VH-VL binders against Stromal cell-derived factor 2-like protein (SDF2). Designs and how they scored, part 5

Target 1, 181 residues: Stromal cell-derived factor 2-like protein (SDF2), of Arabidopsis thaliana (Mouse-ear cress) (q93ze8)
Amino acid sequence: VEITYGSAIKLMHEKTKFRLHSHDVPYGSGSGQQSVTGFPGVVDSNSYWIVKPVPGTTEKQGDAVKSGATIRLQHMKTRKWLHSHLHASPISGNLEVSCFGDDTNSDTGDHWKLIIEGSGKTWKQDQRVRLQHIDTSGYLHSHDKKYQRIAGGQQEVCGIREKKADNIWLAAEGVYLPLNE

## First folded at step 10 (VH-VL; from r2 with heavy chain E101H)

Design t4
Fold by OpenDDE, fold request of step 13:
Structure t4 (fold): chain C 181 residues (1-181), chain A 119 residues (1-119), chain B 112 residues (1-112)
Amino acid sequence: as target 1 above (181 residues)
Amino acid sequence: EVQLVESGGDLVQPGRSLRLSCAASGFTFSNYWMSWVRQAPGKGLEWVATISDSGSTTYYPDSVKGRFTISRDNAKNSLYLQMNSLRVEDTALYYCARETHLDYGMDVWGQGTLVTVSS
Amino acid sequence: DVLMTQSPLSLPVTPGEPASISCRSSQSIVHSEGYTYLEWYLQKPGQSPQLLIYKVSYRFSGVPDRFSGSGSGTDFTLKISRVEAEDVGVYYCMQGTHWPYTFGQGTKVEIK
C-alpha cells in the first residue's frame, strides 16, 4: 500500500516494535515542548501522524511520497509537528525530538527527509525507512532506554547523526489515502 | 494557566473522616499521575499517596495505608483524598501535585489545604 | 523505607557566595534499570514547594543555571554557585526510586 500525503500513519520502530507516540506532556528540560516517546501498545490514538508536505511545495493530498522528499509529520490529536533541535534529549543526551506548533505555526525544525532503504522510489507500508532531520542532520532514533520512574516503559525517541539500525522505522497501522493517478 | 487548587481542609476530632479535593486546570489532567504530600506545621514534607493516570494503581506509605484513599475523576479534572480514622499526627497542610511519565517528579503543586485534627 | 539525611539543616549564606547541601540515602536509590531518581525541591517562604533538580543533575525548566545537582549511589549534593536573595527557603531532597517516596528533613537556607 502506498503512503500518500494526507495519510494518517503509525511509525513503528523496527527493532523495538514501539510506535512513535506523543501527548500533551512537556519535557522537563531542553525545549520544554511537547514530548515524543515510543509507546509499546499497538492500539493507541496518540500514535497517529499525518504526512504533510512542506509549505511552498506542490505536493498535495493523495500524492505519493518520494524517497528523498522533505516532509512534515503532524500529530493527529494535538496537531503539533514532529520537531527536532539541538537541545539534549532527556535520557541519552542525543538530539531532542519534540512536537511543535500547530496548524498555522510551523518552521524548518519540522522538516524531515524521507530516506527509503534499498531502491524503492515511493514510500510504502511496512517499508524500511529513515527520517533525517533537515536542520540537525539527526536521524529519528529510538532505543531500549525508557522512562522508568513511575509510568512504565515508554522509550526515548531522539535524534542521532550516526546512521544505525536503531534509525529504521516502518509505517505500520494507519489510514492510507488513495493514490492520485 | 496550569493550576492545582486544593479544598476540603477543616478542623476535626480524632477518629473522624474528611475528604479533600484538588481541582486541576490548564492542562490535560488524565495525562498525569497525581500525588498528595503533606506538611505538618513547622515541619518537613511527607509523601501521602500517589495515583496513576487512569486511577488503576495507587501507592501509600504505612503511615496512612488502610486509612486514606486516593482517587480521581478525570472527567471532572479532580483528585481526591478520603481520610478516615484521622489522628492528631495527620494535622498538616495537604498539597496535591502532578507527576509525569517523563521522570522529572512533581512539577506542579497546589497551594495546600489545612487539615487540623484536635481533641 | 529509605531514609534521606540532609546536612546541614540550617545554612546561612552571604549573597554572591556559593552554597552546598548534602543528601545521603540509607540505601542505594539506583533503579533496577540504572537510573537514579533523586530530586531537589525548594519551598520559598509562604509558598508551595517547587521542583529544581531531577534525576540527580537535571535542572527543571526555568531553573537558573546557578543551581546544579550531583552525586551517585547514596551521596548527593545540591550546589548554588552564587546565592541570591530569592534562593532563600527550605530545600528538600527526595528519592523517587523506591516506594514509599521519602524526603530529607529539609535544609533552611537564609541570608546571613
Scores: ipSAE 0.907, ipTM 0.947, lowest interface PAE 0.5, mean pLDDT 96
Fold by OpenDDE, look of step 11:
Structure t4 (fold): chain C 181 residues (1-181), chain A 119 residues (1-119), chain B 112 residues (1-112)
Amino acid sequence: as target 1 above (181 residues)
Amino acid sequence: EVQLVESGGDLVQPGRSLRLSCAASGFTFSNYWMSWVRQAPGKGLEWVATISDSGSTTYYPDSVKGRFTISRDNAKNSLYLQMNSLRVEDTALYYCARETHLDYGMDVWGQGTLVTVSS
Amino acid sequence: DVLMTQSPLSLPVTPGEPASISCRSSQSIVHSEGYTYLEWYLQKPGQSPQLLIYKVSYRFSGVPDRFSGSGSGTDFTLKISRVEAEDVGVYYCMQGTHWPYTFGQGTKVEIK
């Protein structure tokens, strides 16, 4: 199945199988923006992200997402954009990943380069990909470090500039819009 | 504006029961764990109870276990503390506070409601 | 229960001078996963407590950088590099690693 702009997808961390997750709880430090974590549950409405083009580009809903394309991911429920910056992440001290803005408020911190592993030219479900943040060059990253004080079990999601196995994500569950012909 | 407002504090005799309420507004209540913390007049802080976001898990110290029950109604954005078999030493200002899964503790507190237990 | 012991209990400070508060736990408050959930709260006169520091050394959002936390194991310290009038109040350490949560006795910081 092709991943097209406008599709609502869950991104699954390849190594841990946790899904990229966010909800209306701000970080207590760093940017103070809406937090992003790895969530172990498969069924979770807070793990859907809508694939969006960068403003001013020609890409539109239903278009395939090409390798090397710069994209935005909008949290379906809160309408905020997957975001990163130079603030330290809470657990590992890496680059903070958060949710920012809304339907009418976005900046370059919301821009991620899609990198398809292998020879694939367009993004597909269950395909190994990396998302590299444009402004920081950090790869969307997760690991088995978890928040543990209460409600333990959610993983830290952060950005690191080093390409590692822990940077690999797959589009898993989702509502995929048909490909424009 | 993020806000917690406690209510229900009263003057009661030992052995009586009282139910406190905490009304939450300005944030997604169901995303947070909630706690009660009390402060006797002129004294320090004492943790009283904690409840998970869904209400499925609760914690108490021995000082109130078996007598107090924390509960919540996420549809009403409300936290409760049922206090039974009240004792003089339960006299305190009772705060409700929210906690997150992000490891940074109790970041929002109400103004408290006063419970006085006296014969 | 983990006993949290603060010292001093009263701390008069001249504005602009540094302040230091100690908090000692009766046992280790290091979580099995290696994290230490030691928090500092400030209760200003006539107000509710407010979060200052979490996980020993992390400053909560909006907290001025003149506040810093440090320590490990059973010994922890809150420092104010330059005390201001608005810093007056009672400071509490709290461990959130073990149930039940336990607070220190509080340290009353006041202006000389």
Scores: ipSAE 0.895, ipTM 0.939, lowest interface PAE 0.6, mean pLDDT 96
Fold by ESMFold2, look of step 11:
Structure t4 (fold): chain C 181 residues (1-181), chain A 119 residues (1-119), chain B 112 residues (1-112)
Amino acid sequence: as target 1 above (181 residues)
Amino acid sequence: EVQLVESGGDLVQPGRSLRLSCAASGFTFSNYWMSWVRQAPGKGLEWVATISDSGSTTYYPDSVKGRFTISRDNAKNSLYLQMNSLRVEDTALYYCARETHLDYGMDVWGQGTLVTVSS
Amino acid sequence: DVLMTQSPLSLPVTPGEPASISCRSSQSIVHSEGYTYLEWYLQKPGQSPQLLIYKVSYRFSGVPDRFSGSGSGTDFTLKISRVEAEDVGVYYCMQGTHWPYTFGQGTKVEIK
């Protein structure tokens, strides 16, 4: 199944099976922006991300997402954009990944390059991909490092400039808008 | 504005029951774990109970375990503490506080509601 | 249970001068993953507690730079580099590593 602009998808971390998650809980340090974590459960309404083009480009709803495209990911419930910057992430001290902005406010810190592993030309469900942040060059990353003061720990999500196995994500569950013809 | 407001504190005799409420506003209540912390007159803080964001997991110290029950209603943005078999040592100002899954402790507290247990 | 012991219990201060509060735990509060969930709270007169420091040394959002936390193992310190009049109140350390959560006795900071 093709991932099209406008699709609402879950992004599963390949190694740990945790889904990219956010909700209206800010980081206690660093930027203080809305937190982004890995969530252990499949049933989670806070793990949906809407695939959006960068403003002012020719891509529209229903278009396929090409390898190498710069995209934005909007958190469905809070309407904020997946974002990164030079603040330190809370557990590992890597690049902090947050949610920032709203429906009408987005900046270059929300821009991610889609990198398809292997030879695929367009983004499809269950395909191995990386997301590289444009401004920092950090790859969206997660690992088996958890917030643990309170049981049921979510994973840290951060940016790392090194290409690693832990930067591989799969488009998993979602509502996939039909491909334009 | 993020706010927690406790209510239900009263003057009661030992052995009786009381239910405290905490109303949450200005934030997504269901995203947070919640705690009760009490402070006896002229004394320090004592943790009393914690409940998970879904309400499925609860924790208590031995001093109240079996007598107190923490619960929540996420549809009503409300936290509760059912206090049975009250004792004079339960006399305190009872605060509700929120906790995060991000490990930074109790970041928002209510104003407290006073429970006095006296014969 | 982990006993948290603060010293001093009373700390008269002059505005503009530094202040230091010690907190000791009866056992290690280092979590198995290596983090220490030691927090500092301030209760100003007539107010609810407010979070100052978490994980030993992280300042909570909006807390001024004059507050700093340090320590390891069982021995922890809160420092105020230049005390201001609004810093008066009771300071509590708390450990959140082990159930039950436990607070220190409190340190009352007041103007001389």
Scores: ipSAE 0.468, ipTM 0.819, lowest interface PAE 2.5, mean pLDDT 93
Fold by ESMFold2, fold request of step 13:
Structure t4 (fold): chain C 181 residues (1-181), chain A 119 residues (1-119), chain B 112 residues (1-112)
Amino acid sequence: as target 1 above (181 residues)
Amino acid sequence: EVQLVESGGDLVQPGRSLRLSCAASGFTFSNYWMSWVRQAPGKGLEWVATISDSGSTTYYPDSVKGRFTISRDNAKNSLYLQMNSLRVEDTALYYCARETHLDYGMDVWGQGTLVTVSS
Amino acid sequence: DVLMTQSPLSLPVTPGEPASISCRSSQSIVHSEGYTYLEWYLQKPGQSPQLLIYKVSYRFSGVPDRFSGSGSGTDFTLKISRVEAEDVGVYYCMQGTHWPYTFGQGTKVEIK
């Protein structure tokens, strides 16, 4: 139950069980880019992310994703890339995480290093991993801080440079493409 | 371009009914909560109603509760306000506005549609 | 209902000078989770309202940095560090913490 390039997966925040989510609603401050949040529901079409390699590398669809690999995550419904930068996140003031670009436009702000906890060599379903943003060094992070003005249920997703229990994610539900070989 | 356009404002007598529409374009309407806010001529802003993104939850102030009904049709990108038992004090320019689950309030407003209630 | 009271109701200004608008609530608008949903809107002459500030002090996207918000509990302030002629209009504070949403009376900012 290997995660391969081309797989469409939900990323579950280990501590809170919320899934990484996005939709076509921009942040009100910071970058103004498409928002990324944690979503409480398991059945949600806006929580699918397609695992893609960085262009110009040798990895191809169906290859396993090795520990330490640099990857991109494409939001399936909007085709934008999981992105980060130095803007402040809305609730905690950490590094903002957004979606940016499209099928033909991607930049280095879309690049994340996969870090597998423990001794695993390749990314597997339900394995504890971190995603470290290449340009900012921030880990993809979430916490029990929610948007609540209108009876929300979504929580803040941000980047922080400290390695913490709250930056552990699992590949949960998804369509896993078969491993090559 | 993100746009909200209200329509259906009219001159009506007290006790009559009127239905306002708000047409949304340039954004995914079903991702946003929607509100109606009114402004009597020469006066300040007054919140009138809010509806959730799915349409399942609605809120009203006591001044209109039981008389006004907010609704939406996400397939048509349209917001509505049914106004029954109209009173002279309901005379106002009625704005529709969108708001988000991201806590930043009402970021886009329409131009408004004028409702005049007069005998 | 939460009564929002603005002061002053009329504010004549000279371009280039600072301006300050006060907003007070009749009760705390701090949500039970600690956030304060206090917003400022500007309605320029003949226009619809536009969002300036949310959550007390966050500038909405595209709002110039001469606008700043502050306050806590029941007392809130909007400041304009150097007023420009295009800043004329009516400023409203609004609380979104408690139903029903309520606006202040408005502060009309005018040149001279």
Scores: ipSAE 0.473, ipTM 0.831, lowest interface PAE 2.8, mean pLDDT 92

## First folded at step 11 (VH-VL; from t4 with heavy chain T100Q)

Design u1
Fold by ESMFold2, look of step 12:
Structure u1 (fold): chain C 181 residues (1-181), chain A 119 residues (1-119), chain B 112 residues (1-112)
Amino acid sequence: as target 1 above (181 residues)
Amino acid sequence: EVQLVESGGDLVQPGRSLRLSCAASGFTFSNYWMSWVRQAPGKGLEWVATISDSGSTTYYPDSVKGRFTISRDNAKNSLYLQMNSLRVEDTALYYCAREQHLDYGMDVWGQGTLVTVSS
Amino acid sequence: DVLMTQSPLSLPVTPGEPASISCRSSQSIVHSEGYTYLEWYLQKPGQSPQLLIYKVSYRFSGVPDRFSGSGSGTDFTLKISRVEAEDVGVYYCMQGTHWPYTFGQGTKVEIK
């Protein structure tokens, strides 16, 4: 299944099977922005992210997302953008990944480069991908380091500049918009 | 052993200022959010302020916002409450409490320090 | 602000018998993300408050299993299955879902 702009997807961390998750709970440290974590369950309404183009580009809803494209990911329930910056992540001290903004407020800290592993040219379900943050060069990353503040032990999600196995993600579930035309 | 010890409570006139301190020991202070909670004589508990583990984010109820300032010094394992423009209604035993904001509530409390605001 | 209303405010009990304390919020305290930050605290005579229950039903470390919490939305309950003399004191519910954090008025539990 083709991942298109406008699709709502869950991003699964390949090694741990945790899904990228956010909720209206701010970090206690760093930026104080809305927290982004790895969630252990598949059934979770807070793990949906809407794929959006950057403003001012020609990409539109229903277009395929090509390898190397710069995209934004909007958290479906809170309408905030997946974001990163130079603040330290709470557990590992890597680059903090947060949610920031709203439907009308987005900045370059919300921009991620889609990198498809292997020979794929467009983003498809279950394809191994990396998301590299434009401003910091950090790859979206997770690991088996859990917050003891959250019942059930949600995982830290952060950015790291080193390319590692732990920054591979899959679009595992979603509501996919059909390709244009 | 995890401990919180408050100090700085006093008898003061309305309109004056006080600074409360809370000394933390037995845990990594910089990993925890901290709160102040007060209890007027013979009354229930009232939340007063919360500060994030780095000190970057603070929260207050409207009853004290603009008058009270929570702060921390992680190098000294110390939490503070600066209370300005004190009113008689601020008379209370002030507790320092440790919280884990993401997982569970206020799990460690001090013994409190008494603030009396009277003419 | 979310008003937390406890009932009863005074609860005389006989040791060995069950007790139940109600806590009602003026609005839902279920966070939009699905978590409910509802806590119960006990303040024994002359002591600081102590955490008993967090997130509605989780017992804090060292809390006896005779204490249990339940509820959803706006209606929450603390139960003591077999009251002991050491359980006397004032019980407070608190919500941490909405700023500002707010406590109930307290329920004073006394031996009959």
Scores: ipSAE 0.016, ipTM 0.481, lowest interface PAE 7.0, mean pLDDT 89
Fold by OpenDDE, look of step 11:
Structure u1 (fold): chain C 181 residues (1-181), chain A 119 residues (1-119), chain B 112 residues (1-112)
Amino acid sequence: as target 1 above (181 residues)
Amino acid sequence: EVQLVESGGDLVQPGRSLRLSCAASGFTFSNYWMSWVRQAPGKGLEWVATISDSGSTTYYPDSVKGRFTISRDNAKNSLYLQMNSLRVEDTALYYCAREQHLDYGMDVWGQGTLVTVSS
Amino acid sequence: DVLMTQSPLSLPVTPGEPASISCRSSQSIVHSEGYTYLEWYLQKPGQSPQLLIYKVSYRFSGVPDRFSGSGSGTDFTLKISRVEAEDVGVYYCMQGTHWPYTFGQGTKVEIK
């Protein structure tokens, strides 16, 4: 299945199988923006992200997402954009990943380069990809380090500039819009 | 504005019951664990109870276990503390506090409600 | 229960001077996963407690950088590099690693 702009997808961390997750809980450090974590549950409405183009580009809903394309991911429920910056992440001290803005408020901190592993030219479900943050060059990253103070179990999601196995994500569950002819 | 407002504090005799309430506003209440912490007059802080976001898990210290019950109504953005078999040593200002699940701790506190237990 | 012992209990300080508060736990408060959930709270006069430090050494949002936390295992310290008038109040350490949560006795910081 092709991943098209406008599709609502869950991104699954390849190594841990946790899904990229966010809800209305701000970080108490760093940017103070809405937090992003890895969630172990498969069924979770807070783990859907809408694939969006960068403003000013020609890409539109239903278009395939090409390798090397710069994209935005909008949290379906809170309408905030997957975001990163130079603030330190809470657990590992890496680059903080957060949710920022809304339907009418976005900046370059929301821009991620899609990198398809292998020879694939367009993004597909279950395909190994990396998301590299444009401004920081950090790859969307997760690991087995978890928040454990209370309600333990969610993984830290952060940005790291080094390419590692822990940078690999797959589009898993989702509502995929049909490909434009 | 993020806010917690406690209510229900009163003067009661030992052995009586009292129910405290905490009204939350300015944030998604159901996303947070909540706690009660009390402070006897002129004394330090003492943890009283904690409840999970869904209310499915609760924790108590031995000092109140079996007598106090923490509960919540997420639809009403409300936290409760049912206190039974009150003792003189339960006299305190009772704070409700929001627990941050991202390893921070109790990041928001109310102003407290005073419970006085006296014969 | 983990006993948290603070020292000193009273700390008069001249404005601009540093302050240091010790907090000792009766047992290790290192979580099985290696994290230490030691928090510091400040209760200013007539106010509710407020979070200052979490996980031993991390400042909560809005906390000035003159505050710093350190320590490991069972020994922890809160330091104020330059005490200001607004720093007056009672400081509490709290361990959140083991149930039940337990607080130190509190350290009253006053201006001389």
Scores: ipSAE 0.788, ipTM 0.908, lowest interface PAE 0.7, mean pLDDT 96

## First folded at step 14 (VH-VL; from r5 with light chain K55R)

Design w2
Fold by ESMFold2, look of step 15:
Structure w2 (fold): chain C 181 residues (1-181), chain A 119 residues (1-119), chain B 112 residues (1-112)
Amino acid sequence: as target 1 above (181 residues)
Amino acid sequence: EVQLVESGGDLVQPGRSLRLSCAASGFTFSNYWMSWVRQAPGKGLEWVANIKQEGSEKYYPDSVKGRFTISRDNAKNSLYLQMNSLRVEDTALYYCARETELDYGMDVWGQGTLVTVSS
Amino acid sequence: DVLMTQSPLSLPVTPGEPASISCRSSQSIVHSEGYTYLEWYLQKPGQSPQLLIYRVSNRFSGVPDRFSGSGSGTDFTLKISRVEAEDVGVYYCMQGTHWPYTFGQGTKVEIK
């Protein structure tokens, strides 16, 4: 199944099976922006991300997402964009990954290059991919380091400039819009 | 803009009951654990309860366990503390505070509501 | 319950000079996953407590960099590199590793 612009998908961290998650809780350090974490449950309304093109491109809803494309990921519930910058992440001190902006307010810190592992030409469900942040060169990354002062078990999500097994993600559950062509 | 406002503090006799309220505004209340912390006059801080986002887990120290019940109503952005069998040593300023699963402790506190237990 | 003991309990300071507050726990507050949930709070005169430091050494958002935390196991320290008049108040350490959460007795910092 093709991932198209406009699809609302969950992104599963391959190694740990945690889904990319956000909600209206700011980081306590770094930027203070809306936090992004890995969530252990499959049924979670805060794990949906809408695949959007960068403004000023010709891609439309229902178009396939090509390998190497620069995209944005909008958090469905809060409408903020998956974002990164040079602030330190809370647990590991890597690149902070946050949500920022709104429907009309987006900048280059929201831009991610889709990298398909292997020879695939377009993004498909359950395909191994990386998301490399344009401004920092950090790969979207997670690891088995959890927030756990209160028993909750969400994982840190951050950016790391090195390719590692822990920056592989799969498009898992979602509402996939039909391919146009 | 983020605010917690406590109410319901009063002068009561030992053995009586009292219910404290905390009104939350300026943030998504249902995303946070909530705590009650008390401070006896001229003394330090004592944690007295907390409650999970959906209310399914609650924790108390032995000093109040069985007498105090924390609860919340997420539709009303409100936190409560039901205090039964009050004792003179429960005399304190009672703060509500929010607590996050991101491990940075109690980051927002109210101004407190005074409970005095005296014959 | 974990007893948290602060030293000193009263700390008169001269503005511009460093200050240091010690906090000792009656048992290890290292969580089973290896993290230590040791926090520092400041209660300024007539105000509610405010969070300064979490997980031993992390400054909460907006806290000036003159505040730093350190320590491990049972022994922890809050340092203020250059005390300012606005730093006056009572400082509490707290452990959040073991139920119930427990605070130290407080250290009153005041200008000489």
Scores: ipSAE 0.527, ipTM 0.840, lowest interface PAE 2.3, mean pLDDT 93
Fold by OpenDDE, look of step 15:
Structure w2 (fold): chain C 181 residues (1-181), chain A 119 residues (1-119), chain B 112 residues (1-112)
Amino acid sequence: as target 1 above (181 residues)
Amino acid sequence: EVQLVESGGDLVQPGRSLRLSCAASGFTFSNYWMSWVRQAPGKGLEWVANIKQEGSEKYYPDSVKGRFTISRDNAKNSLYLQMNSLRVEDTALYYCARETELDYGMDVWGQGTLVTVSS
Amino acid sequence: DVLMTQSPLSLPVTPGEPASISCRSSQSIVHSEGYTYLEWYLQKPGQSPQLLIYRVSNRFSGVPDRFSGSGSGTDFTLKISRVEAEDVGVYYCMQGTHWPYTFGQGTKVEIK
């Protein structure tokens, strides 16, 4: 199945199987913006992200997402954009990943380069990919370090400039829009 | 504005029951664990109970276990503390506090509601 | 239950001078995952408690950098590099690693 612009997808961390997650809970440090974590549950409405093009580009809803393309991911429920910057992440001290803005407010911190592993040219479900933040060069990253003060710990999601196995994500569950003819 | 407002504090005799309420506003209530913390007059802080987002988990110290019940209504953005078999040592200002799974601690507190247990 | 012991219980300080508060736990408060959930709270006169430090050494949003937390295992310290009048109040350490959560007795910081 092709991942097209406008599709609502869950990104699964390959190594841990946790899904990229966010909800209306701000970080208590760093930017203070809406937090982003890895969530262990498969069924969760706070783990959907809408694939969006960068403003000013020609890509539109239903178009395939090409390897090397710069994309934005909008959290479906809160309408904020997957974001990164130079603030330190809470657990590992890496690059903070957060949610920023809204339907009418976005900046270059919301831009991610899609990198498909292998020879694939367009993004597909269950395909190994990396997302590299444009401004910081950090790869979307997660690990088994968890917020574990209370039961039901979630993983830290952060940015790391080093290419590692923990940078690999797969589009898993989702509502995939038809490919434009 | 993020806010917690406690209510229900009263003067009661030992052995009686009382129900406290905490009204939350300015944030998505259902995203957070919630705690009750009390402070006896002129004394320190004591954790009383907390509850998970969906209410599936509740925790208490031995001092109130079996007598107090924490609950929540996410549709009403409300936290509750049912206190039964009240004792004189339960006299305190009772705070509700927001608690997160992100390991920050209790980052938002209400003003407290006073419970006085006296014969 | 984990007993949290603070020292001193009363700390008069001259404005501009540093302050240091100790907090010791009766047992290790290191979580199985390796994190330590030690928090510091400040209750200013006539106010509700407010979070200052979480996970031993992390300043909560809005907390001035004159506040710092340190320690490991069972021995923890809160330091104020230069005490200001607005820092007056009772400071509490709290462990959140083991059920139930437990607070220290509190340390009353006041201006000489």
Scores: ipSAE 0.681, ipTM 0.883, lowest interface PAE 0.9, mean pLDDT 95

